# VH-VL binders against q9nrl2r1430to1533, part 45

Target 1, 104 residues: q9nrl2r1430to1533
Amino acid sequence: GGVHELSAFEQLVVELVRHDDSWPFLKLVSKIQVPDYYDIIKKPIALNIIREKVNKCEYKLASEFIDDIELMFSNCFEYNPRNTSEAKAGTRLQAFFHIQAQKL

## First folded at step 3 (VH-VL)

Design f5i (framework fv_ficlatuzumab)
Fold by ESMFold2-Fast, scan of step 3:
Structure f5i (fold): chain C 104 residues (1-104), chain A 122 residues (1-122), chain B 107 residues (1-107)
Amino acid sequence: as target 1 above (104 residues)
Amino acid sequence: QVQLVQPGAEVKKPGTSVKLSCKASGYTFTSYWMHWVRQAPGQGLEWIGEIDPSDSYTNYNQKFQGRATLTVDKSTSTAYMELSSLRSEDTAVYYCARSPFYDTGLYYFDYWGQGTLLTVSS
Amino acid sequence: DIVMTQSPDSLAMSLGERVTLNCKASQSVSTYVSWYQQKPGQSPKLLIYGASNRATGVPDRFSGSGSATDFTLTISSVQAEDVADYHCQQYSSYPLTFGQGTKLEIK
């Protein structure tokens, strides 16, 4: 397997991960460093979890994949005030995602 | 048909450096992360670091930061790990291993090289 | 660092017996755990990834399960060629870490 053998979902996740604004979304928020996160966010998700679901062939429809990505952004905006670097990164990455998702 | 070919053995003196190679074939070299893992005699596996061959972006295990240097040569599809300031504790089999195409490299290893035995002794 | 602890350190089984190998993470790794088989004198070979997915070419007798902190590798009917060290690995966070290994022997 090369790039030509990757699924559309795999390619899109890779593009999101490589984006400069992906840093808040690469891995689940740390319970140790941010203990109140899991009191506020009931469905935590991150790009590494979405990537794993793609590899397990858990997404049957593009809408299911898109829903998980949108959940990730929704969690970001729910937890982080609008003036934070996390929320600003989320806003830019979500706009990038909407452009790339047109390929699906 | 995926192969990661590593040379046999290296013997080095303490205080010197070694540069180990891993030649990839059977796939698009720049589409997969390359990792380096060592195994000391009678011990488990220890992750050293990773490199994205497409842009040479690296991440290192903090234990090896400053001593290990990962590089690639895209023209020969070869990955390299240089380890400096060698100590007897660096005696181990050094493996290269490939992970599926994801930018972070934070993934499982689907193919492994056969390993190079590095012996550090006076 | 996430510490991966395997148990037992070693075991000897009779041909055809069911064997279970355990791997425990010091903190939640979701399902980001893989298992590798390493036969004497050989490099590790991927058996299981994502806690429960069997790698291509791996016999059906190998299966994985678990999530969060507790993971198991099961061999439903041990064969002579299964003599090996088995390593679990987490890829949930950096640095990637492995368990100490479990040695499987046939008596």
Scores: ipSAE 0.000, ipTM 0.575, lowest interface PAE 15.0, mean pLDDT 86

Design f5j (framework fv_ficlatuzumab)
Fold by ESMFold2-Fast, scan of step 3:
Structure f5j (fold): chain C 104 residues (1-104), chain A 122 residues (1-122), chain B 107 residues (1-107)
Amino acid sequence: as target 1 above (104 residues)
Amino acid sequence: QVQLVQPGAEVKKPGTSVKLSCKASGYTFTSYWMHWVRQAPGQGLEWIGEIDPSDSYTNYNQKFQGRATLTVDKSTSTAYMELSSLRSEDTAVYYCARGYTELFSGYYLDYWGQGTLLTVSS
Amino acid sequence: DIVMTQSPDSLAMSLGERVTLNCKASQSVSTYVSWYQQKPGQSPKLLIYGASNRATGVPDRFSGSGSATDFTLTISSVQAEDVADYHCQQYSSYPLTFGQGTKLEIK
């Protein structure tokens, strides 16, 4: 990834963060508040971590960026029952992401 | 900009049912859970339950399960709470409130309606 | 159910004084505690969430602290407009529960 790809990743992360359904994904889940989360989810990730990786130019390919976003959604659906507000927010945000990711 | 508009007052007889409304504006209605909380005169706040407007999934305080029914009308961005088998101790101000969380846990309530005073008397 | 107990029930303070309101949970709620201000005849307004985060538009004289079972709301210099009932709430476990409230008055 070059300057063009980095700009595209930055723009997409900003759009995800600003989306109404981003609230479950903004920060890592607290171990203290949800102690069983890290027993179930082995590769935790959140939008703040992904944003840091974009800013540090850690994504060399668009596929690596897409994989991290998809991991974030996969973790959400793994941990949260399907009728929770978290899972519903994840479903809507993932659909939004799939449309925006076509620009990458 | 976020507003939750509720009627001012309702008066009902014991044994009847009431359906209270809460009209939301200024945000995407289906993106936040709607909560119902009551407050009896001179008392503290009591949580009744929550509803996800996107699919009408509900969770209730067990004390109200079977008597309270939460619903939404997405076309009008309106939430409803129906309470059946009314008793004098149901006399209270009933609030709707928007739930928000940054964590995989319950919700804090970031915006509240002005409340509806329900009076249950014969 | 988690019981939230607030103390004192009421207090009267002089303008400019530091005020501390207490909230105790019957079991650990981590930092999942919010505080609400309710002025006479009005709905509650969010002041603090996550034990210590101020809500948007809340003056910086309001601060929250605590974890596990013991929580405090502090007003560093009480003003006339701070006359209200203050409610703590836990959102760690269902059902969500509130304290009975602390009434703050100015002498």
Scores: ipSAE 0.000, ipTM 0.567, lowest interface PAE 14.7, mean pLDDT 86

Design f5k (framework fv_ficlatuzumab)
Fold by ESMFold2-Fast, scan of step 3:
Structure f5k (fold): chain C 104 residues (1-104), chain A 122 residues (1-122), chain B 107 residues (1-107)
Amino acid sequence: as target 1 above (104 residues)
Amino acid sequence: QVQLVQPGAEVKKPGTSVKLSCKASGYTFTSYWMHWVRQAPGQGLEWIGEIDPSDSYTNYNQKFQGRATLTVDKSTSTAYMELSSLRSEDTAVYYCARDLSYFPGDYYFDYWGQGTLLTVSS
Amino acid sequence: DIVMTQSPDSLAMSLGERVTLNCKASQSVSTYVSWYQQKPGQSPKLLIYGASNRATGVPDRFSGSGSATDFTLTISSVQAEDVADYHCQQYSSYPLTFGQGTKLEIK
């Protein structure tokens, strides 16, 4: 059969996961390793959660998918100071995402 | 048995539009994607686009984007292709074809309609 | 768009001969290639999908091979009923594209 937007979301998530700068975003931040994270970030999200939502067909519109990805980056920049390796990785991955998202 | 029934011929003037039908029977209409392919006299096959009858989701060949519109009527198990702004180069046999493939991204067509010959002339 | 080029444009064979039809993609299509047979006045019929898988009901004298850019359809012993145009198609990327066809005749 044909390719729906869900296949495009899957492809984009795979490309994000494979990117060198995805390491801060693969899984939810550990409360043990970063105890204050959940005091600051009210809506935690990560690529593994977004991939699960794509697989369960929970995104009805491309905008909903894009919003979750942008929330992930927003959380990164809220918690991490500009000069950290996490914030720098987030900046580069977000730029990559914006280029790839033009296909959606 | 699986059948895709199309009208034999249609004649249209340049600048008009045409809506071609493809009536499916012998299978669950909403379980298979439907494709539209044309063939100009003595030429090869050209893919126009595809539609998922379950939700009317479509993908088009960019060459036909804006001119071709694919639709379905689930109640009659009928697929339609409308082509607007007709030119003489649109003269061709137009086929509907069922996509055998189950998985998104695989495309191979196991049943084809007999084709409708569209002639565009003044 | 991926351009599919078939060769030869036409050929005439004697009954029982081995026939080889070629199809070349302008860029890699992996194994996402199908072959169709179109007899005079008829709709195309699926012969091969995924480069090498024979469709249900297709005689075993038909076989497909190839990957990346070079694909072949072989008829091991051509029969009179094999007179037709043969079309290759790629489904690696949109838009789906077909070759120009090879016309097979019996001499």
Scores: ipSAE 0.016, ipTM 0.575, lowest interface PAE 7.6, mean pLDDT 88

Design f5l (framework fv_ficlatuzumab)
Fold by ESMFold2-Fast, scan of step 3:
Structure f5l (fold): chain C 104 residues (1-104), chain A 122 residues (1-122), chain B 107 residues (1-107)
Amino acid sequence: as target 1 above (104 residues)
Amino acid sequence: QVQLVQPGAEVKKPGTSVKLSCKASGYTFTSYWMHWVRQAPGQGLEWIGEIDPSDSYTNYNQKFQGRATLTVDKSTSTAYMELSSLRSEDTAVYYCARVGYDYLESPYFDYWGQGTLLTVSS
Amino acid sequence: DIVMTQSPDSLAMSLGERVTLNCKASQSVSTYVSWYQQKPGQSPKLLIYGASNRATGVPDRFSGSGSATDFTLTISSVQAEDVADYHCQQYSSYPLTFGQGTKLEIK
């Protein structure tokens, strides 16, 4: 099923966006405001990009979708020290994602 | 599909203010920055400023500080630019445009509105 | 402010010719340069971002290159539909600035 997988991906992205801890992940980090971000993070991604890929049917496998979400969290933890509000939000949102992703 | 819809034209007298609209559709409005750019007849493009629809945070070109005000209405997915103390030199096409979503590089202005022609004359 | 200077102001080419448009920044902007195509009566359309990355849906005959202060947009084989003004833009620092544009016409 491709149709069922696309519906599940859209539902999960909506749940992530609505979560209180989604704020660091809603869109790409600004290159102008945080210029060193793109020197450190080589594959930037955000929920708006992932949602667009879902809408364009670009994920053929659930593993591809999961990989993009995990990349997003990995980027967060690589750039942000553990004591930052960004890293703490990422930790909580990633735990929420892992629970929801078991349904995929 | 992504669309940014703007009115075709506005005519104003010098010294007045204008509020131009840009209605977004086809994407999550609060997930992209909205920018405003103008183009005077026969001239190049000039950046006015940017707004983050998620929290209304703004950055302005110094030339427009105090004259331009950017706002959004999340319930209608509409961005606004108000320009005060209008002069004949403000006659231009005013565009709204959003920051791109490409994760390999965050491009600027991946989608543009069709523009509103503002004419400032007596 | 960073000043972006485009050259030439205008040029006329024959169909199928290779076209090169130049853009110079008054100070280094790394690779943070975009190119836009603007057809008569239309809004600008993104062609290239990050100096060399082609935007989605843009034909492969369009390519960009350059870094620091000197940037080039190339059209490998010009088509009739390519008649437009081409604008370069830096997004390295505020305020964002554009070149004056180059007008491309067909002979």
Scores: ipSAE 0.000, ipTM 0.618, lowest interface PAE 12.4, mean pLDDT 87

Design f5m (framework fv_ficlatuzumab)
Fold by ESMFold2-Fast, scan of step 3:
Structure f5m (fold): chain C 104 residues (1-104), chain A 122 residues (1-122), chain B 107 residues (1-107)
Amino acid sequence: as target 1 above (104 residues)
Amino acid sequence: QVQLVQPGAEVKKPGTSVKLSCKASGYTFTSYWMHWVRQAPGQGLEWIGEIDPSDSYTNYNQKFQGRATLTVDKSTSTAYMELSSLRSEDTAVYYCAREWYSGLDTYYFDYWGQGTLLTVSS
Amino acid sequence: DIVMTQSPDSLAMSLGERVTLNCKASQSVSTYVSWYQQKPGQSPKLLIYGASNRATGVPDRFSGSGSATDFTLTISSVQAEDVADYHCQQYSSYPLTFGQGTKLEIK
């Protein structure tokens, strides 16, 4: 059980990273480029952090993994207005994630 | 165990180019940005630039823009820094360093290579 | 570029003394400052990030404080193994910049 689920998490993260719309999510938002981001977003997260947590076996349940991915999208939509490239990329990537997450 | 392995020394003549390596192990290479920092003998640290190993996206210190080129080889988990048009002032120890993602901060370095001493002399 | 100025350039302390190292930024860097320890012949090692957060494995005698332009690294009771150069770094603005370093020696 748990070992197989951790393998599935790594595969899913790799699929997200390779998606054309992953660019806003690959690493934490830069404080140098976007200094007000961390005043607004209280629980920042990115695919790089999620992948590291998977590699360290920090997710005990599929729900914990899904919660971190959903937090990432929630942060995107909270900070970025709906018509931005970031929000549009997030919308498409989240839809892709929901389809792939059916495998978990 | 995280390791960044660099060669000990390189000697080059002025006007030539050098390509320094940094072999990473003990972590997912594509998950962390890699930085390059140099230190001239008896002097402080100077930031050269950064590279995202996942897509080879780079940012450079303007002082080195056009002379420094950062690349990675994912198959060997190795980062490279090439510096062209070498001058005696480029004599320094060159470090690679891994950027930590804490959820709160970026652009500080949790692991460093041992450094390569580059000597530029005629 | 943001200039980081460290003071003093060097100091010699007796074992057990409290040591304070200073770092001043030419403009506000909020709390985006790290401190690194560099022992002779070795690479730098992270001590403090975000002005006051101690890195994993760093002894509790090391502490950082400050915000805006003025930052300090304190060693509450200096030990022989603390002989090193100490570097501050800002990561508030490109390019990333370091201070010139402070050399700590034991008498």
Scores: ipSAE 0.000, ipTM 0.612, lowest interface PAE 12.8, mean pLDDT 87

Design f5n (framework fv_ficlatuzumab)
Fold by ESMFold2-Fast, scan of step 3:
Structure f5n (fold): chain C 104 residues (1-104), chain A 122 residues (1-122), chain B 107 residues (1-107)
Amino acid sequence: as target 1 above (104 residues)
Amino acid sequence: QVQLVQPGAEVKKPGTSVKLSCKASGYTFTSYWMHWVRQAPGQGLEWIGEIDPSDSYTNYNQKFQGRATLTVDKSTSTAYMELSSLRSEDTAVYYCARGSLEYFDTPYFDYWGQGTLLTVSS
Amino acid sequence: DIVMTQSPDSLAMSLGERVTLNCKASQSVSTYVSWYQQKPGQSPKLLIYGASNRATGVPDRFSGSGSATDFTLTISSVQAEDVADYHCQQYSSYPLTFGQGTKLEIK
């Protein structure tokens, strides 16, 4: 009978995942490809983990969801110098996120 | 459609400065880095530097550090490259080019201006 | 700085022939290599990015391959409109660097 209606947070995560600039954020950074990442970043997170937390109803407040997404961007800017493609993608995706979040 | 419009030619004497323009249209100017690349007659391409139009952060090829200055005017979607202390070997076509970040770790150039021919002669 | 070396400097082909242009990096650039076509009096045009991905609107006779230090641009059946200089570029490390170019001519 009917189709599942995604939560507002799940819909926003899906929009982020589908964005062209999501590539650095889809999964946790590989320890094999980037071995020093976990020495620098102490609270790693990615869109697949955030989506899993949404599906498990682990976010009790909108602020908790927003905090995890902002942590993801903060990690990107902390590890990657500003002139890298990762940091540039992060800047554009973060701007897109802020626009979409206003539409909530 | 994306367009980067540059003037056709400039003639300058050695020791002077030039400021070349690149007017962007057809996309959000602040969302893509702008690069400058030159090509001496009959020679290969040489990267000068890049600017992020959103905050004017710049990176330069060390060969041009101190002589080249990249700026933008967000209100007119125009990028500028100023080159000082001109020498005859600066005679080249100067291109602006848009960096692409869609697929890869470091930018390749998906759109180019038509180029400005700078001739430095006494 | 990573030095990109192209070979040959120039090449003359007959229409319909398969042509291969080479580009060698002085150190590994993974797959972060792009190729540009530049016709006389025109700006460069993106052909290939990421060593093997064809840019939008580029004919399927153009293909790229390679990794690490050795890269190739192939035109499966050269056409008159393919007369141009071809430039490879690495975008693995700053400063961004280009090869010296290969000139393709028709006999």
Scores: ipSAE 0.000, ipTM 0.567, lowest interface PAE 15.6, mean pLDDT 86

Design f5o (framework fv_ficlatuzumab)
Fold by ESMFold2-Fast, scan of step 3:
Structure f5o (fold): chain C 104 residues (1-104), chain A 122 residues (1-122), chain B 107 residues (1-107)
Amino acid sequence: as target 1 above (104 residues)
Amino acid sequence: QVQLVQPGAEVKKPGTSVKLSCKASGYTFTSYWMHWVRQAPGQGLEWIGEIDPSDSYTNYNQKFQGRATLTVDKSTSTAYMELSSLRSEDTAVYYCARDTFYLGSSEYFDYWGQGTLLTVSS
Amino acid sequence: DIVMTQSPDSLAMSLGERVTLNCKASQSVSTYVSWYQQKPGQSPKLLIYGASNRATGVPDRFSGSGSATDFTLTISSVQAEDVADYHCQQYSSYPLTFGQGTKLEIK
């Protein structure tokens, strides 16, 4: 019981998670599957971490939330060559995010 | 609160198959990979495999490849492990376990189901 | 496959004693080692990840150390509720592998 409110951040994260192009971003890149990732990417982040921060009310400003999402895309483009399926998915998901973020 | 709920004990005859369930709640099911680990009576833990619930991508321990099949049902937030051609050596507690969020590492388990005891005997 | 070997197989300690459990990898796993506590009749519970990071909610008396091939779990002052099997796991390469476990008992 009681009133349940979905924050704008919660709604946006859910929309990102359910997007067809979210697959490279759902959880942290596996050290076993991609051993050199953490040698290159110094501030790893993924949608599951961002969602936990939203759930724990750790974002004080919309800009902090947006910065974490942008960091996630920046990491994707830093690690993955532009012609990879990961980079292409990141480009499409980032465009979707920019449209949705205008509502914040 | 994160929960992984597994059913009680199963008893099967050698040569049959079993499908064990693991119902997840308290988090976004598709955001975390699910692992399966077993423990024979009095023995250590043995990794069976992992599944990404978002696209059903799987990795298996070679020892179980061809006998174990991991699947998910997104609509019910339930993971399944099917084990075929059962032998008495498959008698064990079978756990589902959730992958982690730790930066710089993965493939260790922050939440575990309570386990299902599978007994394979004639 | 990376083989994880724990030692000793079992030990009995008096309340308040410092306990040291060892885990050795057959090849370097960097710091990609976790430790689990499994009390009788219960599921394993994460204690330590990344060799030395304590999981949320785990008492300060538990600590982990080590790198490459040699890892240690330390309980600074053993309590009655610490009676359990302790398992180490490597997640440096597939397949994921566990040690055989160390059983901790109280005298």
Scores: ipSAE 0.000, ipTM 0.583, lowest interface PAE 13.1, mean pLDDT 87

Design f6 (framework fv_ficlatuzumab)
Fold by ESMFold2-Fast, scan of step 3:
Structure f6 (fold): chain C 104 residues (1-104), chain A 122 residues (1-122), chain B 107 residues (1-107)
Amino acid sequence: as target 1 above (104 residues)
Amino acid sequence: QVQLVQPGAEVKKPGTSVKLSCKASGYTFTGYYMHWVRQAPGQGLEWIGWINPNSGRTNYAQKFQGRATLTVDKSTSTAYMELSSLRSEDTAVYYCARGYHFSSRLYYFDYWGQGTLLTVSS
Amino acid sequence: DIVMTQSPDSLAMSLGERVTLNCKASQSISSYVSWYQQKPGQSPKLLIYAASNRATGVPDRFSGSGSATDFTLTISSVQAEDVADYHCQQYYSTPYTFGQGTKLEIK
């Protein structure tokens, strides 16, 4: 609990950031680069936001951290059709996350 | 200043293979995908594939799957495209191009090499 | 594969005229379109990304618009240095595909 779990969350976020398929998830989607994104996605999130929340000790439970990561993937699949490079990257990164999250 | 430096020309015989280089400078090599695009004389642009220099992971257009091999040498910031079983139809200018991927959805090509003219003839 | 079709194949314009170049995708691609300018003997240069965003250093006479399947590149007042082939590209899904190009000439 607490401090121990925070260290585990930070380690996992770093592993996600370093993964080949993290590129769609590193930062919030830009309104300039993707004009229609925020018309479709109601709860935007990205790895930089999640990492900031970890650093500020905003996650009390592993389930809250997992929920934010899953929201990030859910947003990806909601916005991006399956035939996109973003959706394919999301599928592979989500599978990696599920394996790593078993340690939480 | 970002630069992608390619050799000017290569001449190869049909049935051989070629390995084209693209030397990057002026940015963090492992921070951006490298794409390869060709253009046959008087024709449009044709995407071959990309490589992530950080991981070595690749993706290829179906037409080039099994014939093209993309690699990198991180120590020299150089990307390579090897194309095997060359045919006269492979005669084209081959470009490397940097794909912007630090922002979540950009794979537009912001910098291009000058291109290598590959001529495949007897 | 997503097919990109440009029109017209070639265009001859007088200096100062407004030019519109069209690009159509065979399926909806949101705004994942870029435009490149290629002058004779040179590599392509990025003009527009995400359908409407001008790349750094590109003159403000160039603008892009469109979404889904229909995209347009506009040059508000054509100049002599704009003589080039213009290529549209989708980066919505692999394989990334280009249109056949539109050749812009001055009369």
Scores: ipSAE 0.000, ipTM 0.570, lowest interface PAE 14.2, mean pLDDT 86

Design f6a (framework fv_ficlatuzumab)
Fold by ESMFold2-Fast, scan of step 3:
Structure f6a (fold): chain C 104 residues (1-104), chain A 122 residues (1-122), chain B 107 residues (1-107)
Amino acid sequence: as target 1 above (104 residues)
Amino acid sequence: QVQLVQPGAEVKKPGTSVKLSCKASGYTFTGYYMHWVRQAPGQGLEWIGWINPNSGRTNYAQKFQGRATLTVDKSTSTAYMELSSLRSEDTAVYYCARVPYYRSFGTYFDYWGQGTLLTVSS
Amino acid sequence: DIVMTQSPDSLAMSLGERVTLNCKASQSISSYVSWYQQKPGQSPKLLIYAASNRATGVPDRFSGSGSATDFTLTISSVQAEDVADYHCQQYYSTPYTFGQGTKLEIK
């Protein structure tokens, strides 16, 4: 199943990217726009990086793919207060991901 | 109207600890980061750290790591800074200051408390 | 740590004169500089953020400029109420650091 799994990962990443709540996650957080982000977040990641890893066949197991997506959400909730637009978007997108990931 | 109210003065002996308060009003307390900054007599401003009142997350300048502890009480909209192992060099005015977090995390301080003068003297 | 150096340490100006205060960062910090006014016995008050944006309620005679390592605060026409210490601050990275301050007095 590697080829089948990679196709499923690509489909899921595309659905995440197209979701209304993906805007905080599309690209790595800019140090210029958010100066203290990298002082707090030690393992930054974003959907564009995850999609590149999928395209290069770097995920050999579904668990590796899921771990990177969950790291992205964990970083969001660690940096952003609960009442922010970023945290609210992250909460909704993570719930959507959990439903879709059941198909993996 | 935004207010950050601090006590005027505290006097402590070397080797003791102090817990300074900052009572916020006029805004949603959990919507803004709270920073602490001190100023020794005749000296410049020195950043101590910040707390996110919503999450309880803190960040400290390395010089204060292990000596300063930032906390909040959401029920009273009050921020606290506890400083341990006091030395005469800790004599300073201690300010709490608010940062708008939606677009300027860890950036400028838009409102400041009046400051508490801490005197550490035997 | 990023070191912020202000110049001059102090200056005395006549009413109505243009004054410029300088702030230099030890490394490039883009536009992540704020300026604060501190009158004797009072808390600092935000004047400028992001190098050039004036804070709400700050008179238009105050302006900021600069980028990378060199920043300037300008008061186009000094008034008596402008007697204060002025502090620059970088917020590019932690720990956030301030300059030593410039003291402005009226002759």
Scores: ipSAE 0.000, ipTM 0.567, lowest interface PAE 15.3, mean pLDDT 86

Design f6b (framework fv_ficlatuzumab)
Fold by ESMFold2-Fast, scan of step 3:
Structure f6b (fold): chain C 104 residues (1-104), chain A 122 residues (1-122), chain B 107 residues (1-107)
Amino acid sequence: as target 1 above (104 residues)
Amino acid sequence: QVQLVQPGAEVKKPGTSVKLSCKASGYTFTGYYMHWVRQAPGQGLEWIGWINPNSGRTNYAQKFQGRATLTVDKSTSTAYMELSSLRSEDTAVYYCARGLYSKWYGHAFDIWGQGTLLTVSS
Amino acid sequence: DIVMTQSPDSLAMSLGERVTLNCKASQSISSYVSWYQQKPGQSPKLLIYAASNRATGVPDRFSGSGSATDFTLTISSVQAEDVADYHCQQYYSTPYTFGQGTKLEIK
């Protein structure tokens, strides 16, 4: 990925972080607060991890960046039942992401 | 209004399989985990496993891994537990129970079925 | 597996007395404990979750306390309708496990 792609990824992550529905995704889930999370979710990820990967130029293709964001949402829907505030926030944020990602 | 309906009783021979049903009504079926718990006559409660009706994901107590299978039919809001290779020790009341979500999901079984008495006899 | 041990196995109380039921976990489970009431021939009913939170519709005379390994269910003034088996459960980690139950009777 080029400089323009890297800037686009960073801008998109910042928009996701600032979104009202980002609160379940800002940092990795705490094992102390959610003891069984890591027994169920084998590839944990969060926006702070994705942002660090962008800053370190670890995404070579837009598809790799998109895959990590989609993994984050997939983890949310796997762990959290559909009627939870976490799952509802994830649904809205994912829709926002899909609209913004079309600009990439 | 919110309820889980189970058949009253089943009688099976050793070595066979049984498929127990649990029909949910009065709430959004895919919004809550479904747990299965059994109770042998005069004994305590024993957790078998859970299923997330939205994803189909399951988790089993090791004792039941490979012998119990949890499934759901979203179109009828019905959960199923199939138990294979039945033994006399499987004679028990089998309950389905709705798991009330928090961040530690499955923390409270707030709605229980009336239970199905499974008798395994020769 | 986490083992839950309840005590006593059974007790008989007079109407209006304070009742305390104990539940001990074999390892620290924070506050991830629920209590259930089960009357003969009936399904369990949720009383307490997260060690101390009373479920909707449960009378104020029922309360829960404790953390880590030691948990208590208290009935401040026992009533005739409280005759039942009481079960504690941990949901800190799978497999979720229950205690053996405490039977409460009225003298």
Scores: ipSAE 0.006, ipTM 0.646, lowest interface PAE 9.9, mean pLDDT 88

